# VH-VL binders against Large ribosomal subunit protein uL3c (RPL3): the designs that were tried, part 1

No score or structure here was measured in a lab: all are predicted.

Target 1, 266 residues: Large ribosomal subunit protein uL3c (RPL3), of Bigelowiella natans (Pedinomonas minutissima) (Chlorarachnion sp. (q7xyp4)
Amino acid sequence: AAAARASSSALVALPGGRMIEVPHMTKDYRDVKVCSRQRKWEIREHMRDPIKMGLMGTKAGMTTYYDDEGIAHPVTVIALEAGNVVTQVKTKETDGYDAVQLAYKETRDRTIPWPERQHLRKHGNVKAMKHLKEFKIADVSEFTPGQQLKAEELFEVGDLVDVSGTSSGKGFQGSIRRWGMKRGPMSHGSKSHRQHGSIGCSATPSRVYKGLKMAGRMGNERKTVKKLPVMMVNDEEKYIVVRGSVPGKKGTIVELRPTKIVGKHC
Below, numbering starts at 1 at the first letter of every chain, in headers, positions and changes, except where a header shows other numbers; antibody chains aren't numbered by Kabat.
F, E and O are the ipSAE of ESMFold2-Fast, ESMFold2 and OpenDDE, as the mean of both directions, binder to target and target to binder. V2 is 0.75 times the mean of E and O plus 0.25 times the DockQ between their complexes.
[cut] marks letters that were taken out.
Atom coordinates printed by the task and the answers are left out, and those that the model quotes come from them; centres of patches stay.

## First folded at step 1 (VH-VL)

Design g01 (framework fv_gatralimab)
Fold by ESMFold2-Fast, scan of step 1:
Structure g01 (fold): chain C 266 residues (1-266), chain A 122 residues (1-122), chain B 111 residues (1-111)
Amino acid sequence: as target 1 above (266 residues)
Amino acid sequence: EVQLVESGGGLVQPGGSLRLSCAASGFTFSDYAMNWVRQAPGKGLEWVGQIRSKAYGGTTHYAESVKGRFTISRDDSKNSLYLQMNSLKTEDTAVYYCTRDEGYDYYGMDVWGQGTTVTVSS
Amino acid sequence: DIVMTQTPLSLSVTPGQPASISCKSSQSLLYSDGKTYLNWVLQKPGQSPQRLIYEVSNRFSGVPDRFSGSGSGTDFTLKISRVEAEDVGVYYCMQGIHLPTFGQGTKLEIK
């Protein structure tokens, strides 16, 4: 009975229907804590860590972790879709700076611009990927084009990570899926956007217009949340769970970088 | 109603040029990747090339048999797709179809036009 | 380039009887995203090609349920459980894992 309750899980769905089952957080995760403001300032005094390699992921959703006092803490599930393969390694000698370029989220050759596809084949013979991001790090000698990076080799429970992302629409299909509009019949994505979207969206319960001007600019703005504790790392099921919220809505592509500070723990 | 209508086909001599047009209606043309597919008389279908939507970079891809000779372009303000064909060969003789494809999430060609006939002969 | 081979090249069936068309690819059409990029397209006599099936087994809207697709890797099959007069035409398989290529086509005729 207790064992059955302890093993209960949360299901989180990516846009496009991939499901991630996150195990219930038990005693193994109880010592991972959110740093206080004072502790964060103390950690800043020890900014002496060399910059370490990170990974890319996709925000899958949020769930809740309950601590020993029964207090709810938000956690974010970050999916690791096919990718995280090293493409180009840049050095100060050849390029003027040290960096590792990482490819993320596999796709078909024809969906990627020709120059990007040639770049991937030239640098490690990497399969077509939707996203390329450069990670400026202290030591690039450990990385080679074509190398598959694994989350469990870079992160462990209790590490602090900085999560960066940019929220942006996926155009026609992303907008329709996000607002729960019904898909057009038997086609991938909604093909009834103008007809159904207008009528269906106008029938939503919210009739409040948000206004012509909004405070702040959202979407396509790079945002970083720093020093989030890692709660789980699972290479087999391809996800990472961090304590707290990360930028963007479900489906946002995020960059996970180890916090650049000696003494990462609370 | 979703519709694609090709035009511009005709008879040309080897080494000549021809420009095909495709007029789209009934959908938001700018959101879709578009293809050209051809069919030689009595033969099967052959993919010619693709142009992505501007949201996905507006990039073009071509079959090896036409690369360097054919150019695909689009005008989203006119809901139109174009195929510029240069240095035409007799083996380019075919019915040319305009087809719709939705980018990353589309698994194949959804809508096809009626076709326009190109004959390359002396 | 991926070569798509269809068999048979033509078949004739009595109305109401089943029909089966095979398609073989020179390479696996299963991509690392877990999807298999195989489509079926139909061209009726005197008409433009029209959509039929995507991702091996999914029918496009408006396609009757008598049509079914199956297969994996390099071997695929299109089945029509009960052929109707309106099903006459040429059926093509198409791969979309790389730059698209089509099979040579299978002509279906009613006896």
Scores: ipSAE 0.000, ipTM 0.391, lowest interface PAE 17.5, mean pLDDT 74

Design g02 (framework fv_gatralimab)
Fold by ESMFold2-Fast, scan of step 1:
Structure g02 (fold): chain C 266 residues (1-266), chain A 121 residues (1-121), chain B 111 residues (1-111)
Amino acid sequence: as target 1 above (266 residues)
Amino acid sequence: EVQLVESGGGLVQPGGSLRLSCAASGFTFSDYAMNWVRQAPGKGLEWVGQIRSEAYGGTTHYAESVKGRFTISRDDSKNSLYLQMNSLKTEDTAVYYCTTDLYEGDYFDYWGQGTTVTVSS
Amino acid sequence: DIVMTQTPLSLSVTPGQPASISCKSSQSLLYSDGKTYLNWVLQKPGQSPQRLIYEVSNRFSGVPDRFSGSGSGTDFTLKISRVEAEDVGVYYCMQGIHLPTFGQGTKLEIK
C-alpha cells in the first residue's frame, strides 16, 4: 500500500542547488477540492468571483504522492525564491486599469539593465529582480510598493490555482552578462559625471521594455495549466506544492493565480 | 534534453580563417547568452567570448587574446551560434566548446562535446 | 584580468581518502550584492567540462554531498570527503565577477 512506498519526506533540488525538503503528504486527494470541468464552468458562470492576487515561483521539481490504494499522483514542488515584492500599483484613475506589478527572484545589480534598475528603485526601492509580472486584479487598495507578499496569506490547502509558465518574451530572462560598466578615470586627472547603461561598455538595448520583460517576442505561446489543487503551502520554508504537472522544465519561472471555487457547490 | 553540438573544426595554416558552428536544442535559444570556451592540448580552460540575447542588444565580449581576430554571431531562427576565427595563430590550437547558462547566473552549466581546431604548417 | 591560481596542480589519493584543492584569486571575488562569484567545474577524462559548485559553497543539482566548497575574499578550498573512482578528473576554479577566468586546473588521480 501507500504507507509501504511512502517516505517521511522528499528532497527536491532547484537547478541552482537549493534543496527543499517536502514532508510526506498524509492526506488523500479527497482532502482537496476537485470538480469536473463541466461543474467548474457552471460555478464560474453562475458565481462570478473577483480576480484575486497571485504570486510567482520557480518549478523545483516533481515528486509522487501515493494514496491509500497505491495509486500514484504526480505533484509539483514550486519554490518561492527571494522576491514576490510589489513594485508598481496601477489604478483606473491613473492608468486606466487596476493592476499590481510583482518582482521576483533577487539577482545581481550588474545583470539588470539600467532602465530596469531605475524602475525598481522608483517603485518601492525594490532590490534587483530578474522577473516582473503584472497581475490585473479587482482590488488593488491593499497593496503598496515595497510590500512583501506571503504565500500563506494568498493560498490555503484545497485552493485551486492556475499555473502559467512563460514563453520567450513574457518575463523569463536568460543568462545576461555585463562587464566593463564601471566609470573609468580620464587621462590628466580629468573627471566625468557618472554614466550608466550603454556608454563605454555596450549599447543599451533600444527595445528593452521598462521593467524585466523581454519585449519584442509578442505572439509566442504561453502554456497554462488550470485549476491545480494546492496540497501544501509553507511560507517559512518557501515552497508551495500543487497536484499535477506544471509547464516547463526544472527552473521554469511560473505565475500562480488563484482560481476560486465556492466550497459547498463543488 | 538540452544539447549543444559544435562543428567546423579542422586543420588550418597559420594566418588562415575558420568558422565554427554550434547547434542548440532543448531550450529557447534566443533567450540566452551563449559562450565559447577553448582548451589547448594538455592545458586548462580559457573563456573566448560571449554574445548576449537580442533583447539585450546582441552585444559581444571577447578575451583579450582573441580580440580583433575572432567574431561571435548568432542566428536565432536557426538556433545556431558561430565563431569566425581570422588570422589564426598556432596558439589558437584547441578544442572549442559551446556553453550556455540556463540557471540564471554567470555559470557555464551546459557544454557541448567540442570541436578540434589545429593551426599548423 | 583576474588571475586564478590553484594548488596543487596534481594530486594522487588512495580510494576512500579525502582530497583538498586550494584556489586563490588576484583580487576579491566579493561583489557589491554580498555574493562571492567563485565556481568550481570538473572535467572527467575524455569528457566535456561539467558544473560542480557555484558561489563558493553551493552544490549544483546532482553533485554528491561528499563535495564541499569553502572560503572568502581571495582564498577558496574544494574538499572531497571520500574520493571515489568517478571523481577522477581535472578540477577548475573560475571567477564570474568580471570577464571569466579559470585556474590552471588540478588533476586528481587514484593511487
Scores: ipSAE 0.000, ipTM 0.380, lowest interface PAE 14.0, mean pLDDT 73

Design g03 (framework fv_gatralimab)
Fold by ESMFold2-Fast, scan of step 1:
Structure g03 (fold): chain C 266 residues (1-266), chain A 125 residues (1-125), chain B 111 residues (1-111)
Amino acid sequence: as target 1 above (266 residues)
Amino acid sequence: EVQLVESGGGLVQPGGSLRLSCAASGFTFSDYAMNWVRQAPGKGLEWVGQIRSKAYGGTTHYAESVKGRFTISRDDSKNSLYLQMNSLKTEDTAVYYCARDYDFWSGYEYGMDVWGQGTTVTVSS
Amino acid sequence: DIVMTQTPLSLSVTPGQPASISCKSSQSLLYSDGKTYLNWVLQKPGQSPQRLIYEVSNRFSGVPDRFSGSGSGTDFTLKISRVEAEDVGVYYCMQGIHLPTFGQGTKLEIK
């Protein structure tokens, strides 16, 4: 019973039915670099970290890890479904702010309406994806449309991540349609003109063919759990394990962002 | 199946009026800019005008040859596009096609990826 | 407005041979977004016009790979690597940088 229970507590199903087992690590928490509350406060006050790139994932499930003191530690397995491809890179010069749009969760092109497919084709010739999120980051120069992001290049064991999910999340189609009429740095929406209108004396063109206005946030329903230690990163099996609980039920689409503190580990 | 079907063509006297309709099915009509393009007998294609989606202001534009005489409108609840033609001239004799275009923040693509079958307008005495 | 000029206006090709159609615009079709808004449309005998190519070189879904578009600025070319019987029709170039204008059309016939 105890043996069966211990085995069951470590086993988590990824989307698509693959199973993983989180190893029992009797001294691994000693190797996970977690800053004390005081140290984090000192770093935050004295030095501000530049905002770093993140990625998207799907909450696969939770399990419990027991250390050698018998203390239960909740861990969450986050699957990395096909995706995490850069679509549009925005700069302050052309768009008024620096950001990288990331597409997530590959799907058949027939599943995505033609407008959404054309946006993905226009920005890096990206395959049809269900989710599109904008990451506002300090340095966009290392990212290009069509670039595949790898978890092992962005995160390592001991890093702290903020994990965001939402109960009101919409797919790529919903985001485009919902935010199409909203003003913003990337939007010319309230005064729409045809190409011909840009030539006329009565027209005030500010059009740039660099993309649709995409939603980066979805109101106050978005919930974030901050400063979760990364326990495992596995690009081959496509998952990340974090210590703690993340928002939402199994299957929730989540955003993983490096915690906004000074860039060095404790 | 994505489809556009025009109707309303016919014979009309110079100075008369006609209203053309274009019924759309199989796609989200409200997301697209819609165009009218005509072809006179034995001649090439000529763009007549277009109307943008509501998301991009629902604005209309016309070829100089029809400006002031033709009016384009749409009813997204009925998936329909219209062309009201007034003060018709013999030069307006043509097959009239409706065609959709992807409506984007940068304007129109003008690729016209889906076309209707056309409706014939003959302006003659 | 922008004038689109096609050459030749008519050509006859043996099946399996290549065909090439030229299109010249009276001004550059390069827009401020770095893209060139040049399209190709095909009208087969007795049929409605149909999509072929957009943004100089991008094929619409279902267009065979034997069709290719190229060019920049004011000079554009549509090539068919091996003409088939179904390719008969009138080919139009069309600019989309301003109010749309079409070339005169090029009639492709099989020998």
Scores: ipSAE 0.000, ipTM 0.372, lowest interface PAE 19.0, mean pLDDT 74

Design g04 (from g01, 15 letters changed; framework fv_gatralimab)
Fold by ESMFold2-Fast, scan of step 1:
Structure g04 (fold): chain C 266 residues (1-266), chain A 122 residues (1-122), chain B 111 residues (1-111)
Amino acid sequence: as target 1 above (266 residues)
Amino acid sequence: EVQLVESGGGLVQPGGSLRLSCAASGFTFSDYAMNWVRQAPGKGLEWVGQIRSKAYGGTTHYAESVKGRFTISRDDSKNSLYLQMNSLKTEDTAVYYCTREGDSSGWYFDYWGQGTTVTVSS
Amino acid sequence: DIVMTQTPLSLSVTPGQPASISCKSSQSLVYSEGNTYLNWVLQKPGQSPQRLIYEVSNRFSGVPDRFSGSGSGTDFTLKISRVEAEDVGVYYCMQGTHWPTFGQGTKLEIK
């Protein structure tokens, strides 16, 4: 029954109500060693590979696929709504670390707080977006503010990804975000008048620390599931499908990061 | 140093018009979003509106109380900010302050002008 | 609009004594990145408003160490450890997480 069995499919609704067809696969890629795949780039022999760029998405829903043994496996459909635009690139020279900030989920300018809209204006003249996330990566030289990132350029079927989601609840986010100093001396004496406030080119230190001291509330806690195989990537229809359960309810914003490749184990 | 100097205030009758100016110096004016904030006699502060830099489209935003009556504009070649006030009402009587927006993702005003007084009275 | 409510509206303090001003917002001021854009502005008699504190607890350059801000979410406090004569004026809290709104102001006077 196995090799001759016809595959089936499932329908999953994307944000906005459009339906997509996700085929039920007869193969299970979960236990396939990463190094057994042919990749565009060769696997480094380092114990830890450099961290690569990722994307943001929205959990659209879950379905099941059945392997050749008839075992049901969860599959998560992640929609790629308008967004995934680079807003800010940080370098070790100016900021002490390498990172790329992405804006995600285009919206009307009235649906986000004005301070976030001004941040998008300052960094790449990006359209109003609901979400900002910073990705710390090894090499930022290929990214520029205003650049649109594409899923098919970053991910292939069979890649392993780490998926981080957050509760939609209000509160603090698990990551600490800071802007580097961008202004520099604009006029004689302005920086001296702002000496204590010059640290304010960046946010107040330790937002997580504040939450622990002041309220003990963690309504927007980050959850990460590692090493989920990529089953499908479709830039035309704007979705990616991963094998496994992704944190959060339908509509949760998620971060997709390539899993680190450990040295040769094949 | 950073200076903001407002002018153009005065006495005007209800239904009239008035144009305020703000002359900026001591910084690269074209890089900053600018705001107007007003204060009625014996009352608190009220945000009036904002204009973004022209590099980012020069878009404007207004408090609901002035929307459709007030227009903010800028002239980066003259380092000047303007507030055109039409269909003035007695409740528009206030000191009007020109403010520079802080270099942050959030909203705060790091420099304030001395203000110019607008009196709307019959 | 987010409503900002200050308590008390007026405060009279003997020089050298501490002062405390409360500011409450109708909605949380925590921005999506985790920052809180609650600021304090001082207006001395006959003068334009001047910057005092930004993002809850950061003093602007030139602001004496006597001033400190604290708070989170919807509940914020400005403290002056030892009030001096030059501290007289009206203190406003201001939120910058959404369209800017100000508290009604707290008048600080010397006894």
Scores: ipSAE 0.000, ipTM 0.391, lowest interface PAE 17.1, mean pLDDT 73

Design g05 (from g01, 14 letters changed; framework fv_gatralimab)
Fold by ESMFold2-Fast, scan of step 1:
Structure g05 (fold): chain C 266 residues (1-266), chain A 122 residues (1-122), chain B 111 residues (1-111)
Amino acid sequence: as target 1 above (266 residues)
Amino acid sequence: EVQLVESGGGLVQPGGSLRLSCAASGFTFSGSAMNWVRQAPGKGLEWVGQIDSKANSYATHYAESVKGRFTISRDDSKNSLYLQMNSLKTEDTAVYYCTRVEYGDYEAFDIWGQGTTVTVSS
Amino acid sequence: DIVMTQTPLSLSVTPGQPASISCKSSQSLLYSDGKTYLNWVLQKPGQSPQRLIYEVSNRFSGVPDRFSGSGSGTDFTLKISRVEAEDVGVYYCMQGIHLPTFGQGTKLEIK
């Protein structure tokens, strides 16, 4: 009753302090789609699921769900902070491979280095974001620079996702200022600094943004947890709940990618 | 007095190399993003490239027409900007201007040098 | 690259009369921060380019009040209310939202 329901729910704090209650999940999370004989044949013919688009999020917290057998299942709440906007779309024709670059976690313009800001403006006029990540996918034709991705359009309850993150680390340095920003109230003279404005030279960045793949770069190992069932998707309240643990501590930026499965969940 | 003075221009054969310099004075050079803009005879202005300040890790940006052939560098201790031009083509013939980007949000060129002439001819 | 197109390419004005220069961009110059990255540059005969206007309508320090900029999106205008002899030169619009590109230039001459 009430006591049982209370023991199956938990409050989780999202970034910014908003609290959400994760309700007891009574639906069968393994809602298997019915496949026709023809559809199963088509899947077998191709031998592999196509690689699909994902999105980014922030690990908000974990709670424990106990099923009817008393088995503990960790449930992770992943917040969807402002972002998940397509920036650059790469094609085999122009870049040698198909990929969609996604920007995540809106930040103040002044905290982003000038080259990173120019990259975002060049590719879809995207607001300043702290994180950029490239998603290599099979079909990029449905994505355009500036497009806002919606979690409910990409995922539904019962989908399996692979979640990647880092065990520790920092996103874009918020302390990195645009050049000249140390000049301010301590600057000499009584003149109006009327000439405040943006740099008149925007350019294709020669630097690779943090979160983008760098050829030949040696970095920390990325941790990926595969085949986590999606329990809830809520674009209105900006979160996704998955069954299981995801890499890193609270506040870790994670990538959600549909699991590649052959012959399952058509 | 705020000034930018270019030097190093001259006549060079196609396929040759040339290095331009720009000496800055009258402002804090190390805090400024610096640019090269060129103008072919009787033509309009064309942006060549930019080098950011140390705060942005001296990142460089280039116009597609020069990418892979031109390299921008700077020496903050000498208040100097450089443009190394390799594999020069006749279409690179132009007056090359050194210019500073006004810091803040303008993204506009506010200080310009007098220019140095590069002629690529056989 | 964003293509910047100016009209007219040249104009002759009697001193004291107004002048108007149009600039069109192939793509919107409005960024998501609410700013429009369109600037105007002047090059007087035999001289280096010099700053004039930034972010559509803001005059740089030292630029006379007779110069004004306006526009939005892809259509922009530079106006000189009363042309003086010292205003002779080539006016360029430029965009700073992507890799910088300039218009072809508009040559202003005195009749």
Scores: ipSAE 0.000, ipTM 0.391, lowest interface PAE 16.6, mean pLDDT 75

Design g06 (framework fv_gatralimab)
Fold by ESMFold2-Fast, scan of step 1:
Structure g06 (fold): chain C 266 residues (1-266), chain A 124 residues (1-124), chain B 111 residues (1-111)
Amino acid sequence: as target 1 above (266 residues)
Amino acid sequence: EVQLVESGGGLVQPGGSLRLSCAASGFTFSDYAMNWVRQAPGKGLEWVGQIRSKAYGGTTHYAESVKGRFTISRDDSKNSLYLQMNSLKTEDTAVYYCARDSPYEWELDYMDVWGQGTTVTVSS
Amino acid sequence: DIVMTQTPLSLSVTPGQPASISCKSSQSLLDSEGETYLNWVLQKPGQSPQRLIYEVSNRFSGVPDRFSGSGSGTDFTLKISRVEAEDVGVYYCMQGIHLPTFGQGTKLEIK
């Protein structure tokens, strides 16, 4: 009599202010073809799924999906910001391995160094992007520099995906180590009490030593969550919804790769 | 909300046959893989077998102890699961439970909802 | 078949004290993708079995926070941080990497 509650449409805020409306979902795995554990085990004995192309996205947030039993399931909304453009295609013949380089999250030309901007111009005349990631895949023949990748062409509802957090220290900007900030013509004059490695480096009681005690270390390594089912793919509204939690806080740049299971389309 | 009700248990002589039923309500029965699990008096749980949903071909799997003697079937139009037991042995004496797998096919064998059980006694 | 061995087979605790149940499998329950197929089921006296934990550490909806699961490979533990009277029953571990098999069960009683 009292049916299970399907989740209503929910608004999820992307870091930066854009709102995504997630439509209500009901459980209907007749439309979701996912291999059982035993089926996946049988398939593994015979062959491997070739490594397929993925995408980059931004963790927008989580919401709750209520199935037809009223059971609550966490789902993650991954926004697809401007980007996911192929830059460089590498082949075994030319580069020793097959890979597709993907640029993500458009930014202003002024925010990336000249060499990085020239790299994007040379490889497909791509707009300035904040993040650049290489995807090693089995077949690069269908990809061309400058090509816009679309989520609906790469992923289907029911696919299993692995989601990885992208290292915040890597990308087109590169990383400037703290000790690399030096006084000189590029240092803007006076050495203030801010942003210099010399601050606090001389004479201090032992209590200011961090010692061997590590206070906060969470979230400073790359994490991958495997086999998340794809619940929705929407190229017009620019999002993908997966069942489960993905690594990182809201705003984390993530990589979505198809799970390496031959039977994911059974 | 979700309910599984077993029936058909009883007293049977060794070598006999018996058919158990499980009536499902409160959920879309046709979408779920279903299990039979038994428990002998004073003993632990033993998985008997399962049947997958129509979307996965309605395939069946059985524990080695019952393979060839038991058959699992389902009627989605009646929201019912069945266990046909043939060539019964005294060792088959147990309470038989109907159990639903988790809401996702890739999470088979999680058994998230259980019925109240029906007792099968095989004795001469 | 994979053999699941639980220790202890019976356990008596005073209310408010912690309880730990060990489960050991005859072979690894970890698949090549990093998933571990170990679940816990509870059967209270005179009742049908009920869901408790799936894939080592995930609590089913409605399971109190005092229950936690941990482990990897072949060695797994179910922990109850502060046992309450309603926790009395038989706890079973089960594997799902192959056709399902259950442990013998651990009977938890109050002193």
Scores: ipSAE 0.000, ipTM 0.385, lowest interface PAE 19.2, mean pLDDT 75

Design g07 (framework fv_gatralimab)
Fold by ESMFold2-Fast, scan of step 1:
Order: C-alpha cells, then sequence, then structure tokens
Structure g07 (fold): chain C 266 residues (1-266), chain A 125 residues (1-125), chain B 111 residues (1-111)
C-alpha cells in the first residue's frame, strides 16, 4: 500500500500500429537448469555445440517488468513482420558448410533491385523481401526453399537467445548482389568499366549499382547481446519478448539465435 | 512453369541469312537476360551471345566467332527473343538453344538457367 | 578466351559405382569478389542441356546430393558418389568468369 507494484509493462506498439501489453511473469525465468557433472562431461566429450536455426525480427520497443522482489527488469519486444521464409539451403556436400538463408520483411517488387528479385524467385519462389541473412546451423535437413518459419516452433519461454542488431545502412541495404549485370569479371570489360568508373553493369538505369561501393557489412559495427531469456513467444500477434536490452533503436532489424551450450546452461 | 520454345531453323546456303525466334512463357520475360547457345553435330556447347533485360539497358554481347554477323534482339511485349544470323558459314551448322540467365546471391558470373528445346540450323556444304 | 579441358572424354560405370570427371581451365576462375565461376551442365540423351552445379560446389534445386563439385583456381572435379541409370548423358564444365566457354564434354555410360 505504501507503493503499488506494477504488475507488468506499459503498452508497446508493433510495426503496423497494433499495441500489446506484456503480462507480468510470475515464474522465475532465472530458474534455469544447471548442467549436471555428467552433462558437462558429455558436452566436453563431444566438443560441439548443436547450433540451431534462428529468426529475424524488428525491435518494436522496450518496457519494464517487475519481479516478485520489486526489482525492475528491462524487456524488449521484437516484432515478427511478414517474412522469415527460407530461400537457399546450403549443405556440407555441395557448399562445404550447412546454412539456411532466411528472407525477412515483405516489400513491393519494385523496391528491391532486379538481382535480389531473381535470387528470391530462384530459391523457393519467395516474395520480395528487404532483408536476407544466412544462418549457419548444424542440421539443414529440416528446411526447404519456400518454407515459412514459425517462432513458436523454434523458441519456448525460458530459452536463452543471442540477439544481434543488423544495420539498415544505405550503401549496403540488405544487398544480395552489387554487381548487377556485370556478367564476367572486369578483366573482359575492365578497360571500359575502369574508364567509366562503373561497378557491374554500366547501362542505365543502373539503380543501386552505379556509384555504389563494394558490397560489405551493414553499418560500421554489429552488436550481439548474449543469453537473453525468452519471456513470451506469440505467433498469432507476431512478436517475441526477451528480458534485457537489444542492440539499436526502435525499428532495428535483429537476428535471434539460440544460445550455444557452454557447459553451464543445457 | 518456365517454358522456352525455339523456332525458325532450317536449311540455308552459305552466305545466306536466317532468323531464329524463342517464345517464352511461365515467367516475367522482361526481368530476365537471355542467351543463345549452340551445339554443332558431334561437338560440345558454344555460347553465342546474350541480351540483357530493360533494367540494364537491353545491351548485347557476342562470341567472337559470330560478332558482326549475328544480332540478338527481344520484344518484351511478345515475350520473344530473336537471333538474326547473316553471312552464314558451314561452321554455323548447329542446334540453337535459347536460355534464361539467372542471378545467384552475391555473384557476378554467367549462369545458364532454363534451356529451350532447340532448333536446328543447317548451312549447306 | 579461357580454354576448358575435360578428362576423361568418356567413361562407362557399373550402377552403384562412383564416377569422377576432371575439368581444367587455362586461367584461374577466381574473381575479385572471392567467388569461383565454374558451373556444370548435364545433357541427357535426346534432351536439352540442364543446369547441375554452380560456383564449383553448389547444387541447383532438384539436383540429387550424390552429385558434388569441388576444386579451386584452375582444377575442378565433379563426382557422382553412386551412379544411377538416370545419370547417363554428357557432362560439361563451363566458366562464367568471362564470356562463357564450355569444356568438350564427358560422356557417361552405364555398363
Amino acid sequence: as target 1 above (266 residues)
Amino acid sequence: EVQLVESGGGLVQPGGSLRLSCAASGFTFSDYAMNWVRQAPGKGLEWVGQIRDKAYGGTTHYAESVKGRFTISRDDSKNSLYLQMNSLKTEDTAVYYCTTEDYVYDSSGYYMDVWGQGTTVTVSS
Amino acid sequence: DIVMTQTPLSLSVTPGQPASISCKSSQSLLYSDGKTYLNWVLQKPGQSPQRLIYEVSNRFSGVPDRFSGSGSGTDFTLKISRVEAEDVGVYYCMQGIHLPTFGQGTKLEIK
């Protein structure tokens, strides 16, 4: 009565204007199972973390959750915009490593460069998406081009996730391919292309290729926050809530990956 | 369902001309660069040339063996690709295929994706 | 022009046995973007050519995993771990780093 304790968070807006309220979590999310001596030995014996598939999302906002002791904990609401569709699946047999490419955030056909549209059509006939990211995982056999991934199938309350912020940088804007129509290397047309100072196809309109630098990293630095507890997963309302602060400001595209087993958490 | 159907092949005498057509269906033709590839009897594949899509200026490139004699064009409103062959030589005798070009993520090279059924050109003696 | 040389030009394999085809280029197919533009194309008897492998080791959609590509620079190999009757045809390597050129083709036959 001296001070009323907030039961949960304030409202948080998702992309598209829908509002949600994060309910108070009464179960102690910190009550994680500690690996037994036997389990720690098994992990050391195998010397491998089974890297599992993740998802992409958009940072919607932050709010506060109060535990039973009255301590305020920051929580981040991550929206799941239309997307999280498998495009290209790479295998050890053909590519030397296992990976699943995931497309995220549907957009209009005209807003993405032609090579990006062709890549999406080639690999699963996927709708135009703004972002494409490769997830290197231990087992790709469960994934096929065109498959829609669901958060509730990949994550559960109490799971630990690593969240990486991805920049929406202008010059490297989710670039799938920077060379456009530059079929063959500059050595065949390099004299012409060098004189004209163009990258890839010099024909107009060059769209994003004319005057752009080499395809590279998004922004100047990636930030990853590790071992964030998952507090809520809701495929119906299209969001995930994690305990803690996530890199970037509202609207930042993020990658959610299950935390690797490191001997203490299993 | 992507389909390419070539036509216009036939018997022609040395020094003659012939025009090949390729009718495309099942995809947005105007978004794709297109290739012509040929195969002489008992020999391997030889790339003839490419025409790029409108977004990249509809530019053309040719193999040295046909440069100056062959012209590639397209009509996006008719979903059609053409190969105009002039000053034909006996070594131009081959089955001619049209192919779509594709883009691979983070790549800059040539890729022959979908291939047509081919049309036969025979240049006498 | 980049010259592509295949060996052998023909081979006969008992079903279930492995097959290996070599492809050598007259110059490196490694581009400044870190990609190696070596593709494999298959032409089955009486059919048009069809795509098989791109960028040395990547299978096109629908290609069985018993097909694998490897190599770097100028030396490349296509392997079939267990040859099946449907694998009969002529296999071509193709460079896409410059204006495209193909190898002579390798005819695979079943004993």
Scores: ipSAE 0.000, ipTM 0.377, lowest interface PAE 15.5, mean pLDDT 74

